# VHH binders against Rho GTPase-activating protein SYDE2 (SYDE2): the designs that were tried, part 22

Target 1, 120 residues: Rho GTPase-activating protein SYDE2 (SYDE2), of Homo sapiens (Human) (q5vt97r660to779)
Amino acid sequence: IDAFRHYSFSDQPKCSQYISGLMSVHFYGAEDLKPPRIDSKDVFCAIQVDSVNKARTALLTCRTTFLDMDHTFNIEIENAQHLKLVVFSWEPTPRKNRVCCHGTVVLPTLFRVTKTHQLA
Below, E stands for the ipSAE of ESMFold2; O stands for the ipSAE of OpenDDE; V2 stands for 0.75 times the mean of E and O plus 0.25 times the DockQ between their complexes.

## First folded at step 21 (VHH; framework vhh_7pa5_2)

Design aa3 (from l5 with D109E; at its last look DockQ between E and O 0.41; V2 from the best seeds 0.48)
Fold by OpenDDE, look of step 21:
Structure aa3 (fold): chain B 120 residues (1-120), chain A 120 residues (1-120)
Amino acid sequence: as target 1 above (120 residues)
Amino acid sequence: QVQLVESGGGMVQPGGSLRLSCAASGFTFSSYWMSWVRRAPGKGPEWVSSISSGGSETLYADSVKGRFTISRDNAKNTLYLQMNSLKPEDTALYYCAKEYTEGNIYFFEWGQGTQVTVSS
């Protein structure tokens, strides 16, 4: 499944169900990154569940449009619907970072079908 | 209103140690990832280290791995940075930063900083 794409704030998959438990997420990387600044090569990936930051990576160097990663996160979720992987650019000035790309997974649907899911 | 007050900076010789503190107020400290960033003379801000809301996860820049240790005391609303084996390159104004999101923006909001000078 091609879950990663450019950020759209209003673009959220609809879900009427919830899931709870301990989730292990292994992140392999992200494709088609669009850094806000052409000279901004530092990025980091945040793991969000229903818009709540659960985990994130250290700064990574984005050398190409593909970000190679090998990170595993163990995330406790409660009554959750969406898992979002968001790649942010590191922009020291101003004190804010922009989305380079993101992917959203509807958790209840995912766990009904498979135990593992690969996103790219 | 978010307030972050850094302290503990000073002048030390190479190989020396310092422990920075950050007193946080104006927000639920225990709910947020916290970071240290620094700005060296003539350079832009550099991310140094981050710690998860509960303290179970820590991240470090490659330049400080093995030398710096980030920690927090949520009961005291305080963030710490233990800096060992300091190098002249560590000379910078060190900021305590609150990590949070608003919309599609990931923010690193930091205070006024505390000066660290490493010099023989």
Scores: ipSAE 0.483, ipTM 0.759, lowest interface PAE 0.8, mean pLDDT 86
Fold by ESMFold2, look of step 21:
Structure aa3 (fold): chain B 120 residues (1-120), chain A 120 residues (1-120)
Amino acid sequence: as target 1 above (120 residues)
Amino acid sequence: QVQLVESGGGMVQPGGSLRLSCAASGFTFSSYWMSWVRRAPGKGPEWVSSISSGGSETLYADSVKGRFTISRDNAKNTLYLQMNSLKPEDTALYYCAKEYTEGNIYFFEWGQGTQVTVSS
């Protein structure tokens, strides 16, 4: 038979804002992106939770300063404090053995959680 | 020291199949998204497929959807790419890549690659 246990700390825990649960984010696009140097560039969108990439899209073609997409991110989060959406640009010329994709933050740190939606 | 060693390439006829493998060492393999990137002669790197750290989410470039299957075995620190219905345009050097973020940059960092040649 197991009994419930209480845990205590020698120091008071610092107060913070946390969110947990299953979240769906429907993303229609982004504006004011850096324009492509040529006809187009490849980009991908990632959701970053507390500095960890939680989900991302496949590469998408972007021809202007805006990205038009229709994507739903379905993620599980636990005790998250910061959530942001970043658009990364695929670099066509690699350095040594890597591609370096520069990021543009589209949604600022921490945004409103929405109800889950069926993927369209 | 991070090492990624690709293998399983070769010459095949159009419509044939190959299975690529990537042995990873020098980092906690199960903590990172992994990808396949290919480079055709005279072309820049092209993203092919990615898989989440736990293996639950897979992403594919439109050009390979339905023909290629990415998978991973975290117990063996190995990434795989099953390639079916191969076409001449799939001819390339295929790289296994570790995905990670430093600051505002997303990296795809790869090994030496394994050659895939599809011709008749």
Scores: ipSAE 0.532, ipTM 0.825, lowest interface PAE 1.4, mean pLDDT 77
ESMFold2 (binder alone), look of step 21: mean pLDDT 85; pTM 0.850

Design aa4 (from l5 with Y100W; at its last look DockQ between E and O 0.48; V2 from the best seeds 0.47)
Fold by ESMFold2, look of step 21:
Structure aa4 (fold): chain B 120 residues (1-120), chain A 120 residues (1-120)
Amino acid sequence: as target 1 above (120 residues)
Amino acid sequence: QVQLVESGGGMVQPGGSLRLSCAASGFTFSSYWMSWVRRAPGKGPEWVSSISSGGSETLYADSVKGRFTISRDNAKNTLYLQMNSLKPEDTALYYCAKEWTEGNIYFFDWGQGTQVTVSS
């Protein structure tokens, strides 16, 4: 019954100043995903900038604890300080009028971010 | 109060077309990604399609790609799904869903749905 981890994955290093401009985020894959439940095989990835979803993928079938994808997000951001990539699991057993997808923040070593415009 | 009202369902022959609509109220429609989710008889919810808040990015499940087109009109707070080349396996209750996140959970909240039946 351990509701709190003694360590946590971190977002990419935070800039000392806000970032604005066009950004390309290349996502190679994800490791150490929660094992799929028999009813929860599909995942999607979202990019969150300061806790706001900016982009996401379609649902992908995940058959292992490793998700292998080669995807580039091209997003326009304004005054961003915190950028994270989150993998969400599609949970096919709904409650009332809702599906809840639980997320895991991806380690920085599984993606690369390329800035295409000068930081102000 | 968030309200999503789906319409435009009906019975059609295989190969036919339908256009679904969803009227949204009680939230800033243009700020959220929107989705279509469907439930076939005896099955869990299946993600069908999503569209970005501004409408510039669209995503489709492989099973509907090339046949379905998602769109939105942010001035009218309305989401659409144009369904062409319908197949019996498209028979389902179709839900309009608001996508949003809180903490590590990504939600798809939907209305009561509109029935699509594809049969001879």
Scores: ipSAE 0.424, ipTM 0.784, lowest interface PAE 1.9, mean pLDDT 74
Fold by OpenDDE, look of step 21:
Structure aa4 (fold): chain B 120 residues (1-120), chain A 120 residues (1-120)
Amino acid sequence: as target 1 above (120 residues)
Amino acid sequence: QVQLVESGGGMVQPGGSLRLSCAASGFTFSSYWMSWVRRAPGKGPEWVSSISSGGSETLYADSVKGRFTISRDNAKNTLYLQMNSLKPEDTALYYCAKEWTEGNIYFFDWGQGTQVTVSS
């Protein structure tokens, strides 16, 4: 089981294998959200595969440090290594949205163990 | 250099329709999520709608669901927003936005906008 961590763009799990296919991701929520602005209530979740945006949610209201969600994404992947779930704040004024929290999964390792995993 | 040129705005009566277009250049249009964002007088930018790179996924703000339809023609490098059943509250400057990431920042990079005015 992998947990969400503080975001570090350069700190990625090492992986030498690749997987391809259709992946279903059910997103239950995110914990320990740290929005850049205290008054920033709008967030969205992005699903990235090897730094490519594959899917994302609409804007969601972040009322607490926990973001409750119930979203399923079907993502086609090709020669992929990393799955990243990232929650971004909506900051339209600077036109920059920063990470509130994120989780990274090494896909080949994940699918070696089981087809179903829960991330928090 | 990224260029986004919005068009199609104008003045319409409540209940009317408009179709906005956005001509994109300077980047591989088909590789990016695109969005519409609007700014009403005296308000901050509001996210309106987004569409995946291939067009298979669309997202809408609650305020426009059922009324607005986002679409894209990747062969023409053009983003569209069909706006039906327009309300005075839809009055705003509408921006076409390129969604992209650099490092730990998610960008919504938009053009100069096209004015939509809904008034009786």
Scores: ipSAE 0.504, ipTM 0.765, lowest interface PAE 0.9, mean pLDDT 86
ESMFold2 (binder alone), look of step 21: mean pLDDT 86; pTM 0.848

## First folded at step 22 (VHH; framework vhh_7pa5_2)

Design bb1 (from aa1 with S52Y; at its last read DockQ between E and O 0.43; V2 from the best seeds 0.64)
Fold by ESMFold2, fold request of step 23:
Formats: structure tokens, sequence, C-alpha cells
Structure bb1 (fold): chain B 120 residues (1-120), chain A 120 residues (1-120)
């Protein structure tokens, strides 16, 4: 079943079939992150399914323009067509009462999606 | 209008405990992930802990893991932070934050904060 495709910066291929069930998303890291302004910054990786946040990591310290990590998201999804991993940077806003986190989409080669249970 | 009102701060000795509360109004509390963010004197905002909208998953910064417990009561629109084994480094203004995505940006929006001071 081809319900999930590797994500790229180009438009994602669309699938007429959907996928449901428990999925494991193994995240190996990210590249081309905006470099830290000082010596480090905090980031987190969120998994979005059809533009809805399903899970994310805790904040992680990043000292370079890439992350090496070994993290598995276990998510339950229903009728999903698109999956995207985004690394958000913890960036204070000019306003006192918020932090604004800009995202970098993770290249498909840096994560793997596997099904834990079969669709009926 | 979104309102987040933090309470329960105070002065405690090292090793002590406090329980923070946050009353939420002006949005559907049960639909949003919530977090605690703190700001120590002279420092920028630091993410402390987050909890998923349904309460099924919790996340902690390494500096507080095992000592702090985040929880929520969706029937009362209230977020909590139980802080145990407090250290002088935990001294900060603690904010209750709503997490949400708008466009390509992930936001942490918070209230006025409640002061926690840990000193001997």
Amino acid sequence: as target 1 above (120 residues)
Amino acid sequence: QVQLVESGGGMVQPGGSLRLSCAASGFTFSSYWMSWVRRAPGKGPEWVSSIYSGGSETLYADSVKGRFTISRDNAKNTLYLQMNSLKPEDTALYYCAKEYTEGDIYFFDWGQGTQVTVSS
C-alpha cells in the first residue's frame, strides 16, 4: 500500500488511498537548519499528518546546522494522505508574551515510516 | 479573548515543593497542547514542560525531568505543574503557554506568569 510517500521540498505525490493504524516514524535527523545565533539554539521536531500536529519531541539543544538523532514517534492515524516532519526553532518574538518558532521541513531520506498494524 | 492566568508561585527553600495552576479561558482548552515556560532573571524564555491536548503524552526538559510533573484537567480548563525537589536554578517567572500552529509558525503564547523563588 502506497499511502505514505517520502516528503520533499517539491510538491508531494498524492495518493487516492488512505492509510490508518499505528505507525512508527523513525527520525534520524535534519539538515540545512538555520545556524544558531550564538553557540546553540533549542529545536524540536514535530510530525504533521495532513497538516495537523500529531506528536513532537522535547526541545533539544542544537549547536550546528544539522541534527543527529534517533527518535521514534508512535502515532495512531486515520485516513492519512500526507506526512511531514518539521524541525521548529525556539525563537523569542518581539512581543513579551510569546515565542515564535519557524520550521524547516525534514528531507525524506532522514526518516523512515513503517506500519505496526495492518489496515483492513 | 484568550486568557491564561498563572498562580501558585511563592518563596520556598531548596528541596521544597510548589504546585502551579493555570486557569484558561477564551479558547477550547481541550483542543490545544499546553506548556510551562520559565524566565530566569536576565535570561530568555526556557521551555519546561508540555502536555498533549488529551493529556496522553507529557514532555519535559532534561533539567526538570523526574522533579516536575505537568498535568491538566480539561473539565476545569486548568493546567498544573507540580514542582518537587526545587533548586535555586528553578528560580524564575513561570508562564502557562498555549501551543498552536498558524501558517508556517509554531507559537507558544503565555500569560502574565507567577514568580517562583528558591533560596535559603
Scores: ipSAE 0.598, ipTM 0.847, lowest interface PAE 1.2, mean pLDDT 80
Fold by OpenDDE, fold request of step 23:
Structure bb1 (fold): chain B 120 residues (1-120), chain A 120 residues (1-120)
Amino acid sequence: as target 1 above (120 residues)
Amino acid sequence: QVQLVESGGGMVQPGGSLRLSCAASGFTFSSYWMSWVRRAPGKGPEWVSSIYSGGSETLYADSVKGRFTISRDNAKNTLYLQMNSLKPEDTALYYCAKEYTEGDIYFFDWGQGTQVTVSS
């Protein structure tokens, strides 16, 4: 994690730009998972682009507050601003899967600098 | 009103095959991830498989990989699950589910289900 650049969504300026194209997202892990249930060990990761679910993982077993991953998402984006990575808890009853953790990036501002980023 | 009507279930011997169908209506089918979830006797709901809105990506539980194939026909608003090499442990009520997000909640909304029984 120390090799990754710290990114704070709240510190980002308002963006009026949009980007389109093919994007590859490498997911290496999540910290400080907060499952809503103590007995819930199954989670899944979703990539949302401006509130549209573009990609998702299969169910994964989370045994600690840390999720180690090595997963690549390849997604097509069109006129997009925000990418959100969300880890959800599998809660088939009452059919509501709640957020364990999430991160959001502003795409246009990010890719104005370079085409490749390592973010934490 | 969202309608999901599963069909194709039945009783088969171990090693047999079944093809489940799900007729969807009341929403833009081609815009959503769709999935199959099953509930075996005495167990909670188990995620089986998911497919991206465009059909370009499929996900499977480890328990069904290599045996089950999820597919969709967006022109017919229909979801399919081809089940081969069926095992007794595949016995369950199978649900077709619409995947979507509202706020910070990821929903799996499913129908009444179709019964699959694998027994010698």
Scores: ipSAE 0.826, ipTM 0.919, lowest interface PAE 0.5, mean pLDDT 92
ESMFold2, look of step 22: ipSAE 0.308; ipTM 0.694
ESMFold2 (binder alone), look of step 22: mean pLDDT 82; pTM 0.821
OpenDDE, look of step 22: ipSAE 0.824; ipTM 0.925
ESMFold2, fold request of step 23: ipSAE 0.574, 0.586; ipTM 0.845, 0.852
ESMFold2 (binder alone), fold request of step 23: mean pLDDT 83, 82, 83; pTM 0.826, 0.820, 0.827
OpenDDE, fold request of step 23: ipSAE 0.806, 0.820; ipTM 0.919, 0.924
ESMFold2, last read: ipSAE 0.429, 0.591, 0.497; ipTM 0.785, 0.847, 0.815
ESMFold2 (binder alone), last read: mean pLDDT 83, 83, 82; pTM 0.824, 0.826, 0.821
OpenDDE, last read: ipSAE 0.825, 0.810, 0.800; ipTM 0.926, 0.920, 0.918

Design bb2 (from aa2 with D109E; at its last fold request DockQ between E and O 0.50; V2 from the best seeds 0.63)
Fold by OpenDDE, look of step 22:
Structure bb2 (fold): chain B 120 residues (1-120), chain A 120 residues (1-120)
Amino acid sequence: as target 1 above (120 residues)
Amino acid sequence: QVQLVESGGGMVQPGGSLRLSCAASGFTFSSYWMSWVRRAPGKGPEWVSSIYSGGSETLYADSVKGRFTISRDNAKNTLYLQMNSLKPEDTALYYCAKEYTEGNIYFFEWGQGTQVTVSS
């Protein structure tokens, strides 16, 4: 299931439903990383629920266009609609960290099929 | 206006301990991830540790794992960093940072810092 569509970062799929509960997110990695700078090697992943940073990873060294991870996050959600996974570059000099890649899923739609999903 | 005032720095011998504090104001402290970042002489800023808004999740750089402990008191709008088993390489200006996103940018906004010097 290709739950991640190519949306702009600011765009969120329309959703009229909400879900609540404890959500377990297992993060396997990220593909097609586009670091803003060639010398930017440090990245971190943020898990956002409706634009709220619910979880994040420590800084990781990105050596390729693929970030391999094996992390599980347990996230309590309340009346949530969107899950966004974002990989940011660590750019402390400008104190601004830019998006390397991201994906957004509509939670209610995802859980309509089954309570457990594996997202690649 | 966001204010982050770090304190608790000083000079300590290797193996010693320090406890840093950060007094936060000008924003809803309990709603944000908070971090410690440090800058050693001649080096760029290094991420040290982060803590979730509710304090239920903590992250550490590999260089400080097992030695440093981040914590927060949301009632006091204060962030802490307990630093044990300090090493000379821990010498740096330590910044308390507010983590937040605006649009597609992840920000680490930090104060003026407190100096930590580990030396024999």
Scores: ipSAE 0.809, ipTM 0.914, lowest interface PAE 0.5, mean pLDDT 90
Fold by ESMFold2, look of step 22:
Structure bb2 (fold): chain B 120 residues (1-120), chain A 120 residues (1-120)
Amino acid sequence: as target 1 above (120 residues)
Amino acid sequence: QVQLVESGGGMVQPGGSLRLSCAASGFTFSSYWMSWVRRAPGKGPEWVSSIYSGGSETLYADSVKGRFTISRDNAKNTLYLQMNSLKPEDTALYYCAKEYTEGNIYFFEWGQGTQVTVSS
């Protein structure tokens, strides 16, 4: 996983640091998810770029505090500073007229980002 | 005030088809991902399908894949669900939902729903 560059900065430098282009995000899994009930829990994974959702999976069934999968997102981004992968848990009991899905941020070691080149 | 008004439900025999519509107002429709969520009698809400804000990508629950088609018309602020090869298991109140995030919570927020009943 050490073959990929870090695209986020903690101190937000004033120089041009934004990432643009076609990105492949390879998702290997998630850990430290909220424990499921005695039955299965549905979840989905979303990619957030600068706090905006760019892509997500359909709902997946998760039976443990771990999600083990091999999924690739392909997204187009412009001037991106931060990329996050978040696992959201589908709550079976709605509140009024909505479902509230709580998110867990996936650690960077559990996914890999590759910038896709455009051939001339 | 966000308003989502579903229509097009009704009673149909197994194997039949229906087309659901959702008129959206009170927000910038073209900026939000939209979904269909259904609630069968005695069950919690079940995610059915989602479509990206631009309409280029769609997601389906396994139970409806190949039978249902989600679409949107951003010029008319309208979301659609074409439902083919309907089964008794599809009987539910169908909701049009706006997808958005607030903090670490992902919301599916819906309107009043339209009833779909599949029986002989």
Scores: ipSAE 0.619, ipTM 0.864, lowest interface PAE 1.0, mean pLDDT 78
ESMFold2 (binder alone), look of step 22: mean pLDDT 83; pTM 0.835
ESMFold2, fold request of step 23: ipSAE 0.370, 0.548, 0.518; ipTM 0.746, 0.834, 0.820
ESMFold2 (binder alone), fold request of step 23: mean pLDDT 83, 83, 83; pTM 0.826, 0.828, 0.831
OpenDDE, fold request of step 23: ipSAE 0.794, 0.790, 0.804; ipTM 0.911, 0.910, 0.908

Design bb3 (from aa1 with S52Y D109E; at its last fold request DockQ between E and O 0.52; V2 from the best seeds 0.66)
Fold by OpenDDE, look of step 22:
Structure bb3 (fold): chain B 120 residues (1-120), chain A 120 residues (1-120)
Amino acid sequence: as target 1 above (120 residues)
Amino acid sequence: QVQLVESGGGMVQPGGSLRLSCAASGFTFSSYWMSWVRRAPGKGPEWVSSIYSGGSETLYADSVKGRFTISRDNAKNTLYLQMNSLKPEDTALYYCAKEYTEGDIYFFEWGQGTQVTVSS
């Protein structure tokens, strides 16, 4: 199931439903990383729920266009609609970290099918 | 206006300990990830540690794992960094940073820093 659609970062799929509970997110990795800078090797992943940073990883070294990870996050959500996984570059000099890649899923739609999903 | 005032730095011998504090104001402290970032002479800023808004999750750079402990007191709007087993390579200006996103940018906004010098 390709739950991640190609949206602009600011765009969110329309959703009229909400879900609440404890969500377990297992992050396997990220593909097609596009670092803003050629020399930028450090990245981190943020898990956002409705634009709120609920979880994040430590800095990781990006050596390829694929970020291999094996992390599970338990996230408490309340009246949530969107889950966004974002990989940011670590760019401390400008004190701004830009998006390398991201994916957004509509939570209520995802959980309509089953309570457990594996997202690639 | 966001204000982050670091304190607790100083000079210590290798193996020694320091406890840094960061007094935060100008924003809802309890709503944000907070971090410590350090800058050693001649080097770029290095991420050290982060803590979730509720304090339930902490992250550490490999270089400080097992030695440093990040914590926060949301009632006091204060971030802490307990640094044990200090090494000369820990010498740096340490910054307290507010983590937040605006659009597709992840920001680390930090103060003026407090100097930590580890030397024999």
Scores: ipSAE 0.806, ipTM 0.916, lowest interface PAE 0.5, mean pLDDT 89
Fold by ESMFold2, fold request of step 23:
Structure bb3 (fold): chain B 120 residues (1-120), chain A 120 residues (1-120)
Amino acid sequence: as target 1 above (120 residues)
Amino acid sequence: QVQLVESGGGMVQPGGSLRLSCAASGFTFSSYWMSWVRRAPGKGPEWVSSIYSGGSETLYADSVKGRFTISRDNAKNTLYLQMNSLKPEDTALYYCAKEYTEGDIYFFEWGQGTQVTVSS
């Protein structure tokens, strides 16, 4: 988004200034995921704002090293500096009483952030 | 220490209904996303449903969508799962789980579980 350079996230994950408002995040997919160990794996995509989860998808079946999807998150953020999308893999073997899902960060070219009107 | 105590399981005929409850303590319940995870005999954990910390958004696995309803009462630190139109394939040990991140890992941490058995 040219008009929203403050909302742009890259390999330098920090915005130049804090951002607040109602945002739409359009997620097109992910690449360079770890291959499934068997036939397929379950994954989910989460939006993290300053390391806090704001939204995520349901678990999705992934059979390759990439995801093809068209998903829109609508989130309200306050004084945010970093936004990233992470694809987490559902680990089929639990550790004690936990499932431990490892993440892969989604490249900025695979999602887009837009501001919406009617911000408070 | 995190404590999750599931209840409400039992034996029911196909097409029947059950309501599961989970009493939570040892953490600020209203600050965390919660989920139900199930394990059928001889299988690994399967994600069933999740609910955001404020209760505003719910997520369901395709296999239960339209039949199960997740809810929470933050004043009572209690998570619920209303299960309708139960099928034999819903037979499993059902766990209440806390969702959180630590480092690059997303965790689903569960309690002891409550058994649901659907058979004629």
Scores: ipSAE 0.611, ipTM 0.846, lowest interface PAE 1.1, mean pLDDT 81
ESMFold2, look of step 22: ipSAE 0.590; ipTM 0.854
ESMFold2 (binder alone), look of step 22: mean pLDDT 83; pTM 0.828
ESMFold2, fold request of step 23: ipSAE 0.522, 0.409; ipTM 0.825, 0.774
ESMFold2 (binder alone), fold request of step 23: mean pLDDT 83, 83, 82; pTM 0.828, 0.827, 0.821
OpenDDE, fold request of step 23: ipSAE 0.795, 0.787, 0.803; ipTM 0.911, 0.909, 0.906

Design bb4 (from aa2 with S53P; at its last look DockQ between E and O 0.40; V2 from the best seeds 0.55)
Fold by ESMFold2, look of step 22:
Structure bb4 (fold): chain B 120 residues (1-120), chain A 120 residues (1-120)
Amino acid sequence: as target 1 above (120 residues)
Amino acid sequence: QVQLVESGGGMVQPGGSLRLSCAASGFTFSSYWMSWVRRAPGKGPEWVSSIYPGGSETLYADSVKGRFTISRDNAKNTLYLQMNSLKPEDTALYYCAKEYTEGNIYFFDWGQGTQVTVSS
């Protein structure tokens, strides 16, 4: 069963900040988001490990400063130093041959990270 | 330079099927999330489906779940979209897109597109 826990970062040695294994990250939601643009209602969340997008959601509708979701990310990582959750806004007007989705890093968002090991 | 060439579009009756292909070149195809984005006449771009670099995780917009299947062949640098049970509202120009981040912006960069028209 997954649950939210309060999270804070600390100044730690780099070697103690590395993690490896199979992670299940359950994301219940985010609070105090900046309002989306009035005409831009779709967002998606991504898990970035050392600036690499390891997992993300489909587009979701966001109406207010609260994003309410129930999503589990299952990722395999090796020697990871940094993990962050970013919410990106799908902009309705493309710029030439691309869509540019501006991101809001949800560093204060609280979530639980589970490390698992299979024994044989 | 990055090139994305979509093909396989055409005219079909409601309930019909089509398989779209996208030939990718100019980048390491197997390292990137890839997606299909569509644009109906007079409307902005709509995200349809995305697939993880390794091919194991797929995402779909609610409007196409159960009808469309995204896949990739990393040995051939090719992205596919199998479209079944097509409806008139699926009529659009379908784009193959490369997903990547630069700074705080998440990009969906697409090719020229292939037209899908569903009519009786």
Scores: ipSAE 0.480, ipTM 0.812, lowest interface PAE 1.6, mean pLDDT 74
Fold by OpenDDE, look of step 22:
Order: sequence, then structure tokens, then C-alpha cells
Structure bb4 (fold): chain B 120 residues (1-120), chain A 120 residues (1-120)
Amino acid sequence: as target 1 above (120 residues)
Amino acid sequence: QVQLVESGGGMVQPGGSLRLSCAASGFTFSSYWMSWVRRAPGKGPEWVSSIYPGGSETLYADSVKGRFTISRDNAKNTLYLQMNSLKPEDTALYYCAKEYTEGNIYFFDWGQGTQVTVSS
């Protein structure tokens, strides 16, 4: 199931429903990383729910276009609609870290089918 | 205006300990991820540690795991970094940083820093 659609970072799929509860998110990795700088090797992943940072990883070294991860996060959500997974580059010099890749999932739609999903 | 004032730095011998503090003001401290970043002479800024808004979870760079402990007192708007078993390579200017997102940019906004020098 391709739950992640190609949206701009600011764009969110329309959703009229909300879900609440404890959500477990297991990160296996991220593909198609596009670092803003060629020399940018450090990245971190953030889990956002409706634009709120709920969790994130430590800095990870990106050696390829694929970031291999094995992290599980338990996230409490309340009246939530969107789950966004964002990989940011570590760019401390300008103190601005830019998006390398991201994915957005409409939570209510995802959980309509089953309460447990595995996303690749 | 956001203000982050670091303190607690100093000179210690290898194996020694220091406790850094960061007094935060100008924003709702308890709502934000906070982190410590350091800059060693001749090097770029290095992420050290981060803590969730509620303080329930912490992240550490591999270089400081097991030696450093990040904590926060939201009632006092204060971030801490307990540094034990200090090494010469820990010598750096240590910054307290507010983490936040605006649009597609993840910001680490930090203060003037406090100097930590580990030397025999």
C-alpha cells in the first residue's frame, strides 16, 4: 500500500475525520534522500502529527540515497489527521535545516482498513 | 524575543564533570524541543543532545552517550546538560538551542554559548 503521496511539504491531503489513541510507528528507512548540499551527510528524521513534532531521531549519517533505520516510536495522538515523516539535513552553519525527503499519510484513511499497517 | 543564556562552563581536567544550564525566555519553553550543540575550535557545530518537550525522552550523539545527560525543568524554563567523564575532545563552546519548524525549515536557534575546556 502506497500510503505516501507526493505532496509539497506544505500541502496536506484533505481529511474530514480524526483519530485518537496510541500509535506505534516503526521506521525502516527513507528513500530518495535529496540533501540540499553535497557535503551534507548528517540527517535526522522527524515524526510530525498535524505539523507538530512528536518525535525525532538522533543525527544519522547518510551515506547513500537510502537511510536505513530501525526505530520504533510510540506516539500519543489526539484528534489527528496527518502523519508526516520528514528527513532533515543537519546544517548548523545557517542554523537552518532543510528537508531531504518527506512523506505524508492521512491517518483516518489508513486505519479504515486495519488497525495495523506496515509501510515500506 | 527569544533568549537563551548558557552558563556553567569552565575549565576541568579530563575525567571531570560540569553541569551546564540554559535559561530560556521569550517563548513557551515547555512546548519545544531543546538541544545542546557544541562547536570545537576549527570545527563546525556538532549536535550533542536533545530532549522532548515533556522531558520523557532524550537523544544523544554517540560521542557523548553514557557520559552526558540532558534534562529540563519546565517550571524554571531551564535546560541542563550534565557532563561527566569529560574528555579533551569535549572542549567546545556549548550552545543551548531551541528546536522548531517554520514551513519546511527545521531551526536550531541557540544563544551565545558557554565555554567548556577540558585540559590537563
Scores: ipSAE 0.732, ipTM 0.875, lowest interface PAE 0.5, mean pLDDT 89
ESMFold2 (binder alone), look of step 22: mean pLDDT 84; pTM 0.834

